VHH binders against Protein HEAT-INDUCED TAS1 TARGET 1 (HTT1). Designs and how they scored, part 3

Target 1, 277 residues: Protein HEAT-INDUCED TAS1 TARGET 1 (HTT1), of Arabidopsis thaliana (Mouse-ear cress) (q8lfw5)
Amino acid sequence: MESLLECFAITDGKCHPDCLKANNEQEDYDACQSAALVAVSLISSARVIFKIDSKYTEYSPQYLVDNVGKEEVEGEMDQPSCQYTVGNLLSYLVENVWTKKEVRQREMDQQRREFTVKDCFEFAFKKGLPRNGHWAHVGCIFPVPPFACQIPRVPMKGEVIEAANVSEALKLGMQQPAAARLHLFSPEFDLVGEGIYDGPSGNETRYVGLRDVLMVEAEKIKGETVFTVQICYKKKTSFVKVSTRSMILPLNGDDESQVTEPACLLVDFCIPRFSIN

## First folded at step 1 (VHH)

Design c09 (framework vhh_h_nbbcii10_fgla)
Fold by ESMFold2-Fast, scan of step 1:
Structure c09 (fold): chain B 277 residues (1-277), chain A 124 residues (1-124)
Amino acid sequence: as target 1 above (277 residues)
Amino acid sequence: QVQLVESGGGLVQPGGSLRLSCAASGFTFSRSGSYALGWFRQAPGQGLEAVAAISGSGGSTYYADSVKGRFTISRDNSKNTLYLQMNSLRAEDTAVYYCAAPYSEWYTGLSDYWGQGTLVTVSS
């Protein structure tokens, strides 16, 4: 099984030079792009594992970024973009190129809109997905393509299956990679290297937040279940071993605001389960 | 640093053939593949006209009626190169040929990311 996740491809040296950057110098993180990239990777993996696709096929994460959580348009042929033909391309580009103000507004709208990997799976099963080559907006700064309504989408038939705990997640991941979210603490996560990430360990620990991951392996180390996850963090894709030990997570950074019950570092387990005959 | 460079133009006899290339640097066509990429031309004393365009995947093509059946547009996304194969050339095909990508319309106008153009002259 091959799963090569090109993490944050839009911002990974392939984006236009004038793309607006996140204000955070430590990490150029976009939650929606993260969720979409994880979702399409898992869809592609599932489709090749279960022989729905004859080879690993790349689907468009940008389609999900551009469309998940937006109001449905009943007639795609009625959209302004559908008025234009290839013969009108120059006129279309002149009329529909975003101004710098509109680029900023689009970025703010995308940052404000929130969705999860589960939302991405549900959207894909409802609407289908175009192949990556058919829907790839550079840096998320262009408007919808002039042929948006005509771009073919591959139908997706299936359902989202969730797991409530580590035991169920192990069963979920037996035949395909699974999605999860990981609680990141600094500097512990930055220092894990080839070891096992075990969460917060001290008073100077800062909660970074949740990050979408792909669970690719499970193993038993010294009697403990350990998941190997693929994660994009600070624009670098890596594989990290994560402890499934229950612990008190200081998500607020305050002693008084700590979670009262032990919790797992990994949460929100789900897979796209495709319908097969 | 982002630019398009056309090549392959020249003087050709009526009925001859030429292949134009458009090489992109500083960006990849796969990142803008959702948009059609195209060839445009400007004959002396006339406005810019669309000649041919191709979808991001290469699955859909368009040709102006004046060139349909004579010209073929193609792309190689792995090489960031757009091509125009021109057969059965006529005097009316004499023009400067430009390639266009969506990047060019953004910040600096058409000239910055449109190529410099390549002159095609069809004459005896």
Scores: ipSAE 0.000, ipTM 0.152, lowest interface PAE 13.7, mean pLDDT 70

Design c10 (framework vhh_h_nbbcii10_fgla)
Fold by ESMFold2-Fast, scan of step 1:
Structure c10 (fold): chain B 277 residues (1-277), chain A 127 residues (1-127)
Amino acid sequence: as target 1 above (277 residues)
Amino acid sequence: QVQLVESGGGLVQPGGSLRLSCAASGFTFSSYSTYSLGWFRQAPGQGLEAVAAISSSGGYTYYADSVKGRFTISRDNSKNTLYLQMNSLRAEDTAVYYCAATRGPYFSWKTAEYDYWGQGTLVTVSS
């Protein structure tokens, strides 16, 4: 119900231009970067709202991109690289030539496991996060992050709280912005402007995909709950009003009589709930 | 590499049951996966026909009239697997069964709208 606009951080959180797929050569959406940026924005917002941080503090989305989903390899995530120190930085730079940067890029492409904002929150609560200045683009430029074992991580104490539906999501959003994913349909989403996005209209509709969003505000419009979300789409950050009307998924065919439940444009609602201790 | 692999086919007597599985690799089923999934079959000498389909959320299902009330489609996103529970099998259900995936939350009964296909699994219903 409350706007928390000034705490949102889907901005210039890009990696260095030459390090990652979505920033280097891809016109396409990078799901991992999107999830990490939304997660860090919500963590930073929650920490300042609940007075854990004295001011808005930027945490590293790149740390999430580099590390989420690698817990399956035991030892590596719990034993970060300590082979380099501040005193031997020049040795590290000399050893990590452009060839290794290319190997890193290929590995990123091959290991293209998508993760969600929820995965990012769970990782942050288990491992902590470094501040953005300490891990801005390390790991996306170089195959071995220098001084990984020496980069300070801020411990995070809390848990992820999920909502399965709109009414539960309203409760989550009452004191802090919440994460969600939005089903995008073209051209409807492209044409929404200042109106309310209400999904597919059935006229030459194409499904674009899911996009991570921050739910920043809720209101009633003509008796219907409408969420305002912050979204980065086609490299532009905007605020869009989204209908929570029960949407019946249109079938590409003659009949919808066997529809079993209503669908919502917004799904996967969750928040990072920090402990105050 | 995107791959779908069917299993669970075989010989069964009329009135019997079979459960088909389709394991996906190279992409992930999430709770709100961008893939809708379907089962298609091809009987000897016939064209490919839609049997059942399930939306990306699992909330919407489609069944061909010939199988309604007998077959149940389901998906387990945590196991990256699509299922078809086939009950009260008839000789007319004898076919090669294919699983297929298409991008988006909507399923289709048009074969041309599916991007990925399994190799098929044979189901024979005979005494």
Scores: ipSAE 0.000, ipTM 0.218, lowest interface PAE 13.5, mean pLDDT 71

Design p01 (framework vhh_7pa5_2)
Fold by ESMFold2-Fast, scan of step 1:
Structure p01 (fold): chain B 277 residues (1-277), chain A 122 residues (1-122)
Amino acid sequence: as target 1 above (277 residues)
Amino acid sequence: QVQLVESGGGMVQPGGSLRLSCAASGFTFSSYAMSWVRRAPGKGPEWVSTISGSGGSTSYADSVKGRFTISRDNAKNTLYLQMNSLKPEDTALYYCAKGYDWRTSEYYFDYWGQGTQVTVSS
């Protein structure tokens, strides 16, 4: 039973479980799992930095995947007198795991239950998070088991702080690691190596999409602000230097007369700011 | 994942000494310059010192020159700051940071660690 859930665990030296290696230029990727993994990494970091946790503590990304964006039901997770038995668990597994796994994927697709790192932070501050391992052995099962209300959650008190531009993002990054999303272009991103990723170069470029990243460092190179980001891409974790230069991004391969505003390769900057005072 | 764990802070009287340590993991330590940055209560971050990846070059803020010594042990992935002749003005939370262009007056860097508190008071 645990072997069915191990793919959702965060393991030291292991890339995000949902980041599958692509055939050629195609990529198999789960945006919700990516956002959840980035969110818990930043929550864990912030809680250590602000001395809320005495040491780095892993929280459950699977809890976020399973619960962000869902409406509350009458029998909420923290209701008193929740009960479970071995019989209840076995009945749930027989009826839901094997016969309804396809339903979970289709529900995600059809309901457009997409969420961002920001959504994950807001959810964590509203509902708290269980520690990693406590939910990972339950959370990959959909719908959520009846006994899930008995799983303890660590309360999270705080708010999400966003940055509208690079200057504000630099101020956020001085206090703690920050989240952002990166516009990936192929083959440019694949060819960066130790260089600076500066987005699309003319011709033969394809937009891959947005990817969640951790901003870990900033420096000035040739008068330009450059962020070093940690990214999981094609099931590999790496550090990449990214230009903050504003540019017109060819997000669509279509040749249409669209009025496009200059944009940064990095967008959606935010941090989880915990309430200390 | 990059991790920086600072230690060695504490309370000392003016004129005292402390040695800070930073245990680094998740990256090739010897390939990066390392810095110490501090934040005093109610003030912004202040860069203190930087050491090159090889340890061959060091630089210091004017306020700490002659009193502080930065060093590293690349075999142990550890950064050190030896602080002598401490002043009340040195009271701050001290952070270990990866990277810094020591040739510029601008410094933008991220510190992952929780920091270590240094309090200089009688």
Scores: ipSAE 0.000, ipTM 0.104, lowest interface PAE 20.1, mean pLDDT 70

Design p02 (framework vhh_7pa5_2)
Fold by ESMFold2-Fast, scan of step 1:
Structure p02 (fold): chain B 277 residues (1-277), chain A 121 residues (1-121)
Amino acid sequence: as target 1 above (277 residues)
Amino acid sequence: QVQLVESGGGMVQPGGSLRLSCAASGFTFSNYAMSWVRRAPGKGPEWVSTISSSGGYTSYADSVKGRFTISRDNAKNTLYLQMNSLKPEDTALYYCAKDRYSWGTPYFDYWGQGTQVTVSS
């Protein structure tokens, strides 16, 4: 598992461009961009681990942001002949994205989409993914650009495997890093440092929300299972040890009347399981 | 009336250098992240680099990392791309793009006209 960390393109503590947002965490957080980034990181890692790619290859999180949860446009993208050349890009962008009111309305509908890391994996296995350099920032184009058929996609063969609990998640994590979501509480998470994040301590604790994480290692500390997760939070990529103890999670916010139930800090475990020869 | 005007492109031999500039007007430049995007003949658009509104954070495509440097001058409302060790594969029309937010995003609301870079012997 430790050797799996070498398969990540772990940055110098800097987030991917899609996460380089914050003057503050609440105003600038984008769940779809977070899910897409986690998904492509895990796809890239799995493809190197299982020797599908010879080197760590970065795939486009932007392609997922632009296309997951959207009406399927298979016919246009699968057309035998593309009617537009690459030389028409500027005219297409100006005319079709920002110059017509009907296109702006459709773009607004795109902005309201919500999707998870699991949705990203399912989409990648269905449609493939372009490499990051080929589809980094075409999300300003709506509808699907006529020259999209010229942008190469790498086929992805596999399935999404989920785990309902810590025991199943341990089995998934033995061969590759896994996705999960983390219940984030402030200031406890901000102050965890090199310790173990164990959730809310009370007294001025605020629930921040769920954040997508990569589970990169599991170990036993004092007889208890602890996961090490990679998270991008407040423009910083870090590794945090997270407790797997069940606890009552208080929700602090507009819906404080909700009854709390026992929950794990980490939920929604899944992996992209590639078909290999 | 947002305008982005690129300049600094041209023809250069492999291994050469060019510095691209983008003059921005019609918006508060210091409030928005900016990106460079290129389009090579026969290929789709490729993201090259992004810089945050303050200039404190930058990111690069793997194909240009270590060779290109993005920077900005918020007092002059100008975005730059310093391109070193140019390769034939860098031949493309280079676009300046305004992000909709102060951080790097996939969503651009305005583009420049582009400036042509040709790397050949």
Scores: ipSAE 0.000, ipTM 0.127, lowest interface PAE 17.0, mean pLDDT 70

Design p03 (framework vhh_7pa5_2)
Fold by ESMFold2-Fast, scan of step 1:
Order: structure tokens, then C-alpha cells, then sequence
Structure p03 (fold): chain B 277 residues (1-277), chain A 121 residues (1-121)
């Protein structure tokens, strides 16, 4: 069955669009890819920490990119992918690849929804995840690969646990890395170096946006809780210490006069809590 | 540690042929799709060809279709690119790349050092 998905790459296969730009556009940001990559990293970490997997196992972020949010688009179900069999391959190719590829791609692009790390965890617990080798690149051929229902998925048993505040987030992070999103401000984030990132601090501050992070460590500095986060920014992965104090955040782009209510730089704390035997 | 080492590049006249090789180590080679990507002077990376883990599926950029053939030997952990009817515009550094994902680089997660192909009269 997996070999048939590989056969589709021959007839209509092109590399994922990002393959052509993998190293040339350092500032390109894709929220869905970011969320999927963080989600699989945290799932893999949790599964080895709690001895569900005997070793660090790579799961498919492409499966999440291809499938999260699409089941609920206008009440659509993923069942059509199971309608095609080996015996009707030619019919599938004519109807969905050779004659209707352009129209179907536009429809899929129009219906695509942005999703979060939490959405990825919920999807994984509901549907399972294939290993990276089983859904590494086949999804880039079609938005929904034929025979997708026949690709092996590892069952994921558990639930998403959210934290409403820093204190709860500390408790979640005690046994495993946790997910969060970080409000990035330039140039402050670019200038943090080995220091503590504490958000906007002066004139000419630009709001970059939210970025998905892995919270990997917590410490007390002068009585203040500081999280160390792993972040991908401008195609570079780094570890940054982040302040947890409340502050007024100018979240509306380059206008420093546009301020919001006091908030934390880190928001949307969650973990994948696996059921253990 | 994942390593990809390209070889087989060189200088050739237009219309000539070269065969590139990529020796892979540090991972289960047969489990990964592999690609050739090239970079001409002053240009960004251009995808050339991709092959599935089993070798059953291949795809090519329109600029090389019919002239280049990608193949692999999973017993030897080696990827190949047979280049025929070479043109001056094929002059570039050719990289072996593993298809996968990192947090900073979706698409190709490991690249080799590259092998130089120069097509000149």
C-alpha cells in the first residue's frame, strides 16, 4: 500500500514547495509547519521520557500539516481517501490528479486553516501519528494522499493539559518539556544574547508576532521565575531565557503607541500527557 | 551522526556526461526519500530530482527531465545522479540532501558538502 503512494510521486510528484527554498529564505515563517514541528518534538520527548517508546522516535510533522483542521472544513470527512483501492488507481489519477489537480489544489489552499500546537496534540491523540519514514514526503504530492487510511499510524493515548498561568506551567514542566507561544519584539529579541528576554523596552520596538517554543528549563533569578525556551526564529534554533513578569505589550505591529493590557510574554502553555501502563 | 558525502563532479564539455554519487551514513538510508539540489553562482538552490526510499518513485525538474536519472543502491547506502547531454546552464554545486524536517529547515534536514559540476566549451 505504501508503495502505491510512492507510485503517485512518479505520475504527478513534485517536491514540497519549501524544498526549493529550504536554505535561501531565512526569514520565511509558516505557522502550521512551526506548530507541527514543535508538536512532534514534544510528543517524541514525552514518549521516551515515560518509556512508551524505547528510544527517541521521529513522528511525521508532514502528517499534521496535511491533515490538521481539514476534517472540520465545511463538515468534510477524511473518508474519501479510503474510497480508492489498487484496482481503481487509473480512475483516481484521471479524476483527481491529471484532469483536476489545479482546481483541487486551489480548493484545498482556500479551505486550509491555521492550527496551533494544541490542535496538533488533540489531533494526534484522536487519530495517531505515522512515523516520519511512513509520511515523510508522500503528502507533498497531494493535499490528501490516496490510500491515506492504509498508512500505519502509531496510536497515541492521552490528553492535552493546559496551564492558565506561570505557576501551573511550572508544575507541567517538572517532568517533561512543555509547549508555549512567545511574543517576539525586534530588536529586543535579536539583542538578548545570553541575557534574559524581557520584551519591549524602548523606542522603535516592532512586534514580530507569536512563535511556538519548547519550555525546557525553569530557574529562579532574584526571586523571579525565568523559563529557558528552545525557539526557531529566522531559521535559527536557539535557547533563550524569558522573563515571566507581567508587562504592557504593544501587539499591533510597528506602532509603539499601540499598547495592550498587562500580559505575560509566554502564553498558551500545554503538554501532551500520555496515559502510562 | 548523519553524513552525506558527494563525489563524481568535474569539468566536462557541453553534451558530455557525469555520474554523481552520494555516500550516506548515520541513519537508515532505505527509510528516507533523497534528493539532488544544485546551486549555480549567484542563484538560490534549485531542486533537481527526488527518489523514494524504495527507489520505486522518482521525480525531476523540468529543466533536467529526459537528461538526468536518479537512482539508489540501498545495500551500499549510496544515491546516484546520472547526468547526460550536459549544458552550460547545468554548471553548479550539486548537493545530496535527505528529505526530512528540522525546526529551522522544512524540506531537507541534512545536506552534503556539494560536488562542483562545470560545463564549459
Amino acid sequence: as target 1 above (277 residues)
Amino acid sequence: QVQLVESGGGMVQPGGSLRLSCAASGFTFSSYWMSWVRRAPGKGPEWVSTISGSGGSTSYADSVKGRFTISRDNAKNTLYLQMNSLKPEDTALYYCARVGYTQWSPGFDYWGQGTQVTVSS
Scores: ipSAE 0.000, ipTM 0.123, lowest interface PAE 18.5, mean pLDDT 71

Design p04 (framework vhh_7pa5_2)
Fold by ESMFold2-Fast, scan of step 1:
Structure p04 (fold): chain B 277 residues (1-277), chain A 120 residues (1-120)
Amino acid sequence: as target 1 above (277 residues)
Amino acid sequence: QVQLVESGGGMVQPGGSLRLSCAASGFTFSRYAMSWVRRAPGKGPEWVSTINSGGGSTSYADSVKGRFTISRDNAKNTLYLQMNSLKPEDTALYYCAKGPTYYWSGQDYWGQGTQVTVSS
């Protein structure tokens, strides 16, 4: 696990500004944004660890938010943004930025698209990713600005490797940090401090939900495997030790009669495995 | 306050059947889901089956699906595990667990267990 610690020394554990806006209220939490941020952190880390990038390179989480789960029209070779030239910029601004028509279209009821860190990895391997500076503002403007087709994407070659259990996850994490999702229960997670988060333990426990995390370290404490995860929660980035003990979790609320199988607090383990030659 | 007393284990040949019972006291049995977990010598605990408070919903480990049936009698505060087509790998101490509260953590919620030995 030495390579994992070196990787996180390079990243300095800094929380993305958008993650700092999150709090424990569900309406302030954006699952897709969280997944995209975790995915680009792991991609950047893997690319430095395996010397694909010579230095830590920030890739665009906004590109993932804007594009994951969106279908392309078959046979459409030209992107709409390629229809505009530098000479056509004023026409673009009049028709798309300074009018109110696109605001009304943007405000149409849209079904929430959901995607996971795994979806982000698969998308990156299929399409590549632009560097953060090249796509930081494009997705914040509707419609997509002219010249989006000219923004270079870095090719990503590899595959997503998943683990079904803790033992397999340990093997994934030997050379790079891994993604997982963590079941959060309040107030236990808020009270963990420097201890080990062991999930629900009281009569007033409530389920907060799943949160995307980076698994950075594993150790044995009293014969039990414990993972250290990096998580952005309530506007803070922290490192938390998490128990891998199997337990029955009330994933659909506080109904103690709910039948469910024993589960680990950490689920959905995966890594981006880059092809190197 | 929670007391769980397992019984019904024994020695049986492969392909045989056993019915385990768990007598519960010290809590309102009819309000809690209940589970069976087992522990083979030198191994950690393995979850076997869970039943909800009303008995209408059940779940099983893949290794026992189609062979084991969990049931309960809320009037008698008793949990059952009907084990059919027993295999040598079913040899273990079987524990009754009060669950789910929010979690089952092992020994703190289990009784003394009942030994099941499947040998030819």
Scores: ipSAE 0.000, ipTM 0.112, lowest interface PAE 18.4, mean pLDDT 70

Design p05 (framework vhh_7pa5_2)
Fold by ESMFold2-Fast, scan of step 1:
Structure p05 (fold): chain B 277 residues (1-277), chain A 122 residues (1-122)
Amino acid sequence: as target 1 above (277 residues)
Amino acid sequence: QVQLVESGGGMVQPGGSLRLSCAASGFTFSSYGMSWVRRAPGKGPEWVSTISYSGGSTSYADSVKGRFTISRDNAKNTLYLQMNSLKPEDTALYYCAKDFRGYSSSWGMDVWGQGTQVTVSS
């Protein structure tokens, strides 16, 4: 059944901009796709660490991409996904012109709100998540995939816990990996290797942007807290040690008179705290 | 359906060696990068090593570099970690992990096995 869903998601080799497959260039970055991928990794990790799942279970990041930031409309019960099953997918394709340029243009013009890893956790705790394979690529073709109302979701019970500073983040990360966002500067990030990423050096430094990371370890090096983060950057997954010292970050080059406050390279710390009954 | 089964852990004295194995099933093993991750008592997970889908590229954490060797046998769907010169601080539960490739992208590690315990003590 999952293979039929995957076949349905393919449209002349092209994907909707919100589809995870659209992020296929080495330098392309989509914040919502990144947030969804980090969120499901942390949810899966937390669920196995706290023995809610007996083994590491893959949940659908595409479900988050397709559904976070959208409100459920009361009273709208007539959806194509409730009229068709996986077994009558061909009928759905014949009745809906999914390969037409006009249909794809309308879907591409439909804007969704940006969302964060925190938004993904909150959504998962309110709505649950389907397992990966049940909601693979279907959302790439339509805003709501056929038979979406029939796709099972795993209930998630818990809440999002945020940390306002490094000290609180260290406490939250003691029993599970945590989410954060990392300020990337080029070429410093590309040159860090096995050292400690310490932000901009000032010499020909360019701000790349924020990237979602998983914080997996903390250690003290000469009195300084250093976090090890897992990051996917330019389609390479790596682990990088990051300094937690406060510094002035040159985030914009538009106005040299712009005043910036000292900040940490890592921001927006949060974890999915599951309820164990 | 995706399954990772670690083995080869045990008790060993400092300076000893162990070889860990991870048997993979339920996915095309030769198409994914693989990693070893460990969790010491009272600590969060620590990345140990990564190997590319072909075995052509490897990387290691500073704490194990020069002592551990990651390898794979794509014909047997098996990942290995050769651990030499073991130290008490290597005591941990060791997990095999599969990279998430979702939709032709590589994004983090998304599948972990049950783990195999390594205890280094005198």
Scores: ipSAE 0.000, ipTM 0.197, lowest interface PAE 15.9, mean pLDDT 71

Design p06 (framework vhh_7pa5_2)
Fold by ESMFold2-Fast, scan of step 1:
Structure p06 (fold): chain B 277 residues (1-277), chain A 120 residues (1-120)
Amino acid sequence: as target 1 above (277 residues)
Amino acid sequence: QVQLVESGGGMVQPGGSLRLSCAASGFTFDDYAMSWVRRAPGKGPEWVSTISWSGGSTSYADSVKGRFTISRDNAKNTLYLQMNSLKPEDTALYYCAKSRGYYTPKFDYWGQGTQVTVSS
């Protein structure tokens, strides 16, 4: 129960080590956290590239984790008190708002939700996002209580643009980084090094799953389009070149009883396109 | 198997004082906000006071503010209500209630109540 209270003790860039996934000994993959982190990175990048923000501005991935896919109860945010600063919200939340059981229920409910980078972009354009400093200091998982001083959100004007194929994705990525999901196969992905990741190549191949990536560069190698993606895998952030060659992917093992159409290793391409006046 | 047992009620003259106690069992007491709710003859239930799970925050109905003090002893799984400057209007059956949350007026368990009568 001391550990639970320590998870709320986030101050000026410090967070309890047990509450930060980066400090866990084993790789802890959470699809919602992954999507939120990729989404805010791409929003921040787009906003500075297109001069909407004068400098690189960090937005809150935790706000997306806490709020994407949730119904708002109208009226609970009607009369927030402005006597609480961000630094005081942790004490206020711990002392006044949530029981330990409600805290655990919130954590369980958040683990059951699933959302994509696209969902994060749509949420940001509808609701705006607070800066990281305004939400990151509230807690690892818990939302700001409705009766507290309302956390300011930066309004976002724009739309999500999707690409159906590699050719369209290349056009999306021309002016800004783009989101995609990558099909990971082991051991092939672990063995790629400085080469080009081209998917499953052997009989002893295991499908790891989809991982959210940022597409940061495109080039042609021997007439083939190759994307360089930034990925967080096994607690390491790296840049990997990925083949866009169409291929049959053994997503459920080597059983080819269900013939799937050839697919690309990279899927679900999208960007946040901000309105520029 | 949640059990809430109130005690400390009785008859008192106007201006007098009483302290109510509630012994809780069957749940992790220090994980929940706790409340006092009263029911006067011929009236519906009226919320009186709530205390947070840590004891760090309290709230009161306007009718009792400044006269009543809610407190808890998490080591003893016990909730208290200190009632001072009692008025005839405070005559009611007082219930200890397990609260769903500090600002949520939803209660999932209630005791049997303890009678407080304020009369000359």
Scores: ipSAE 0.000, ipTM 0.174, lowest interface PAE 15.4, mean pLDDT 71

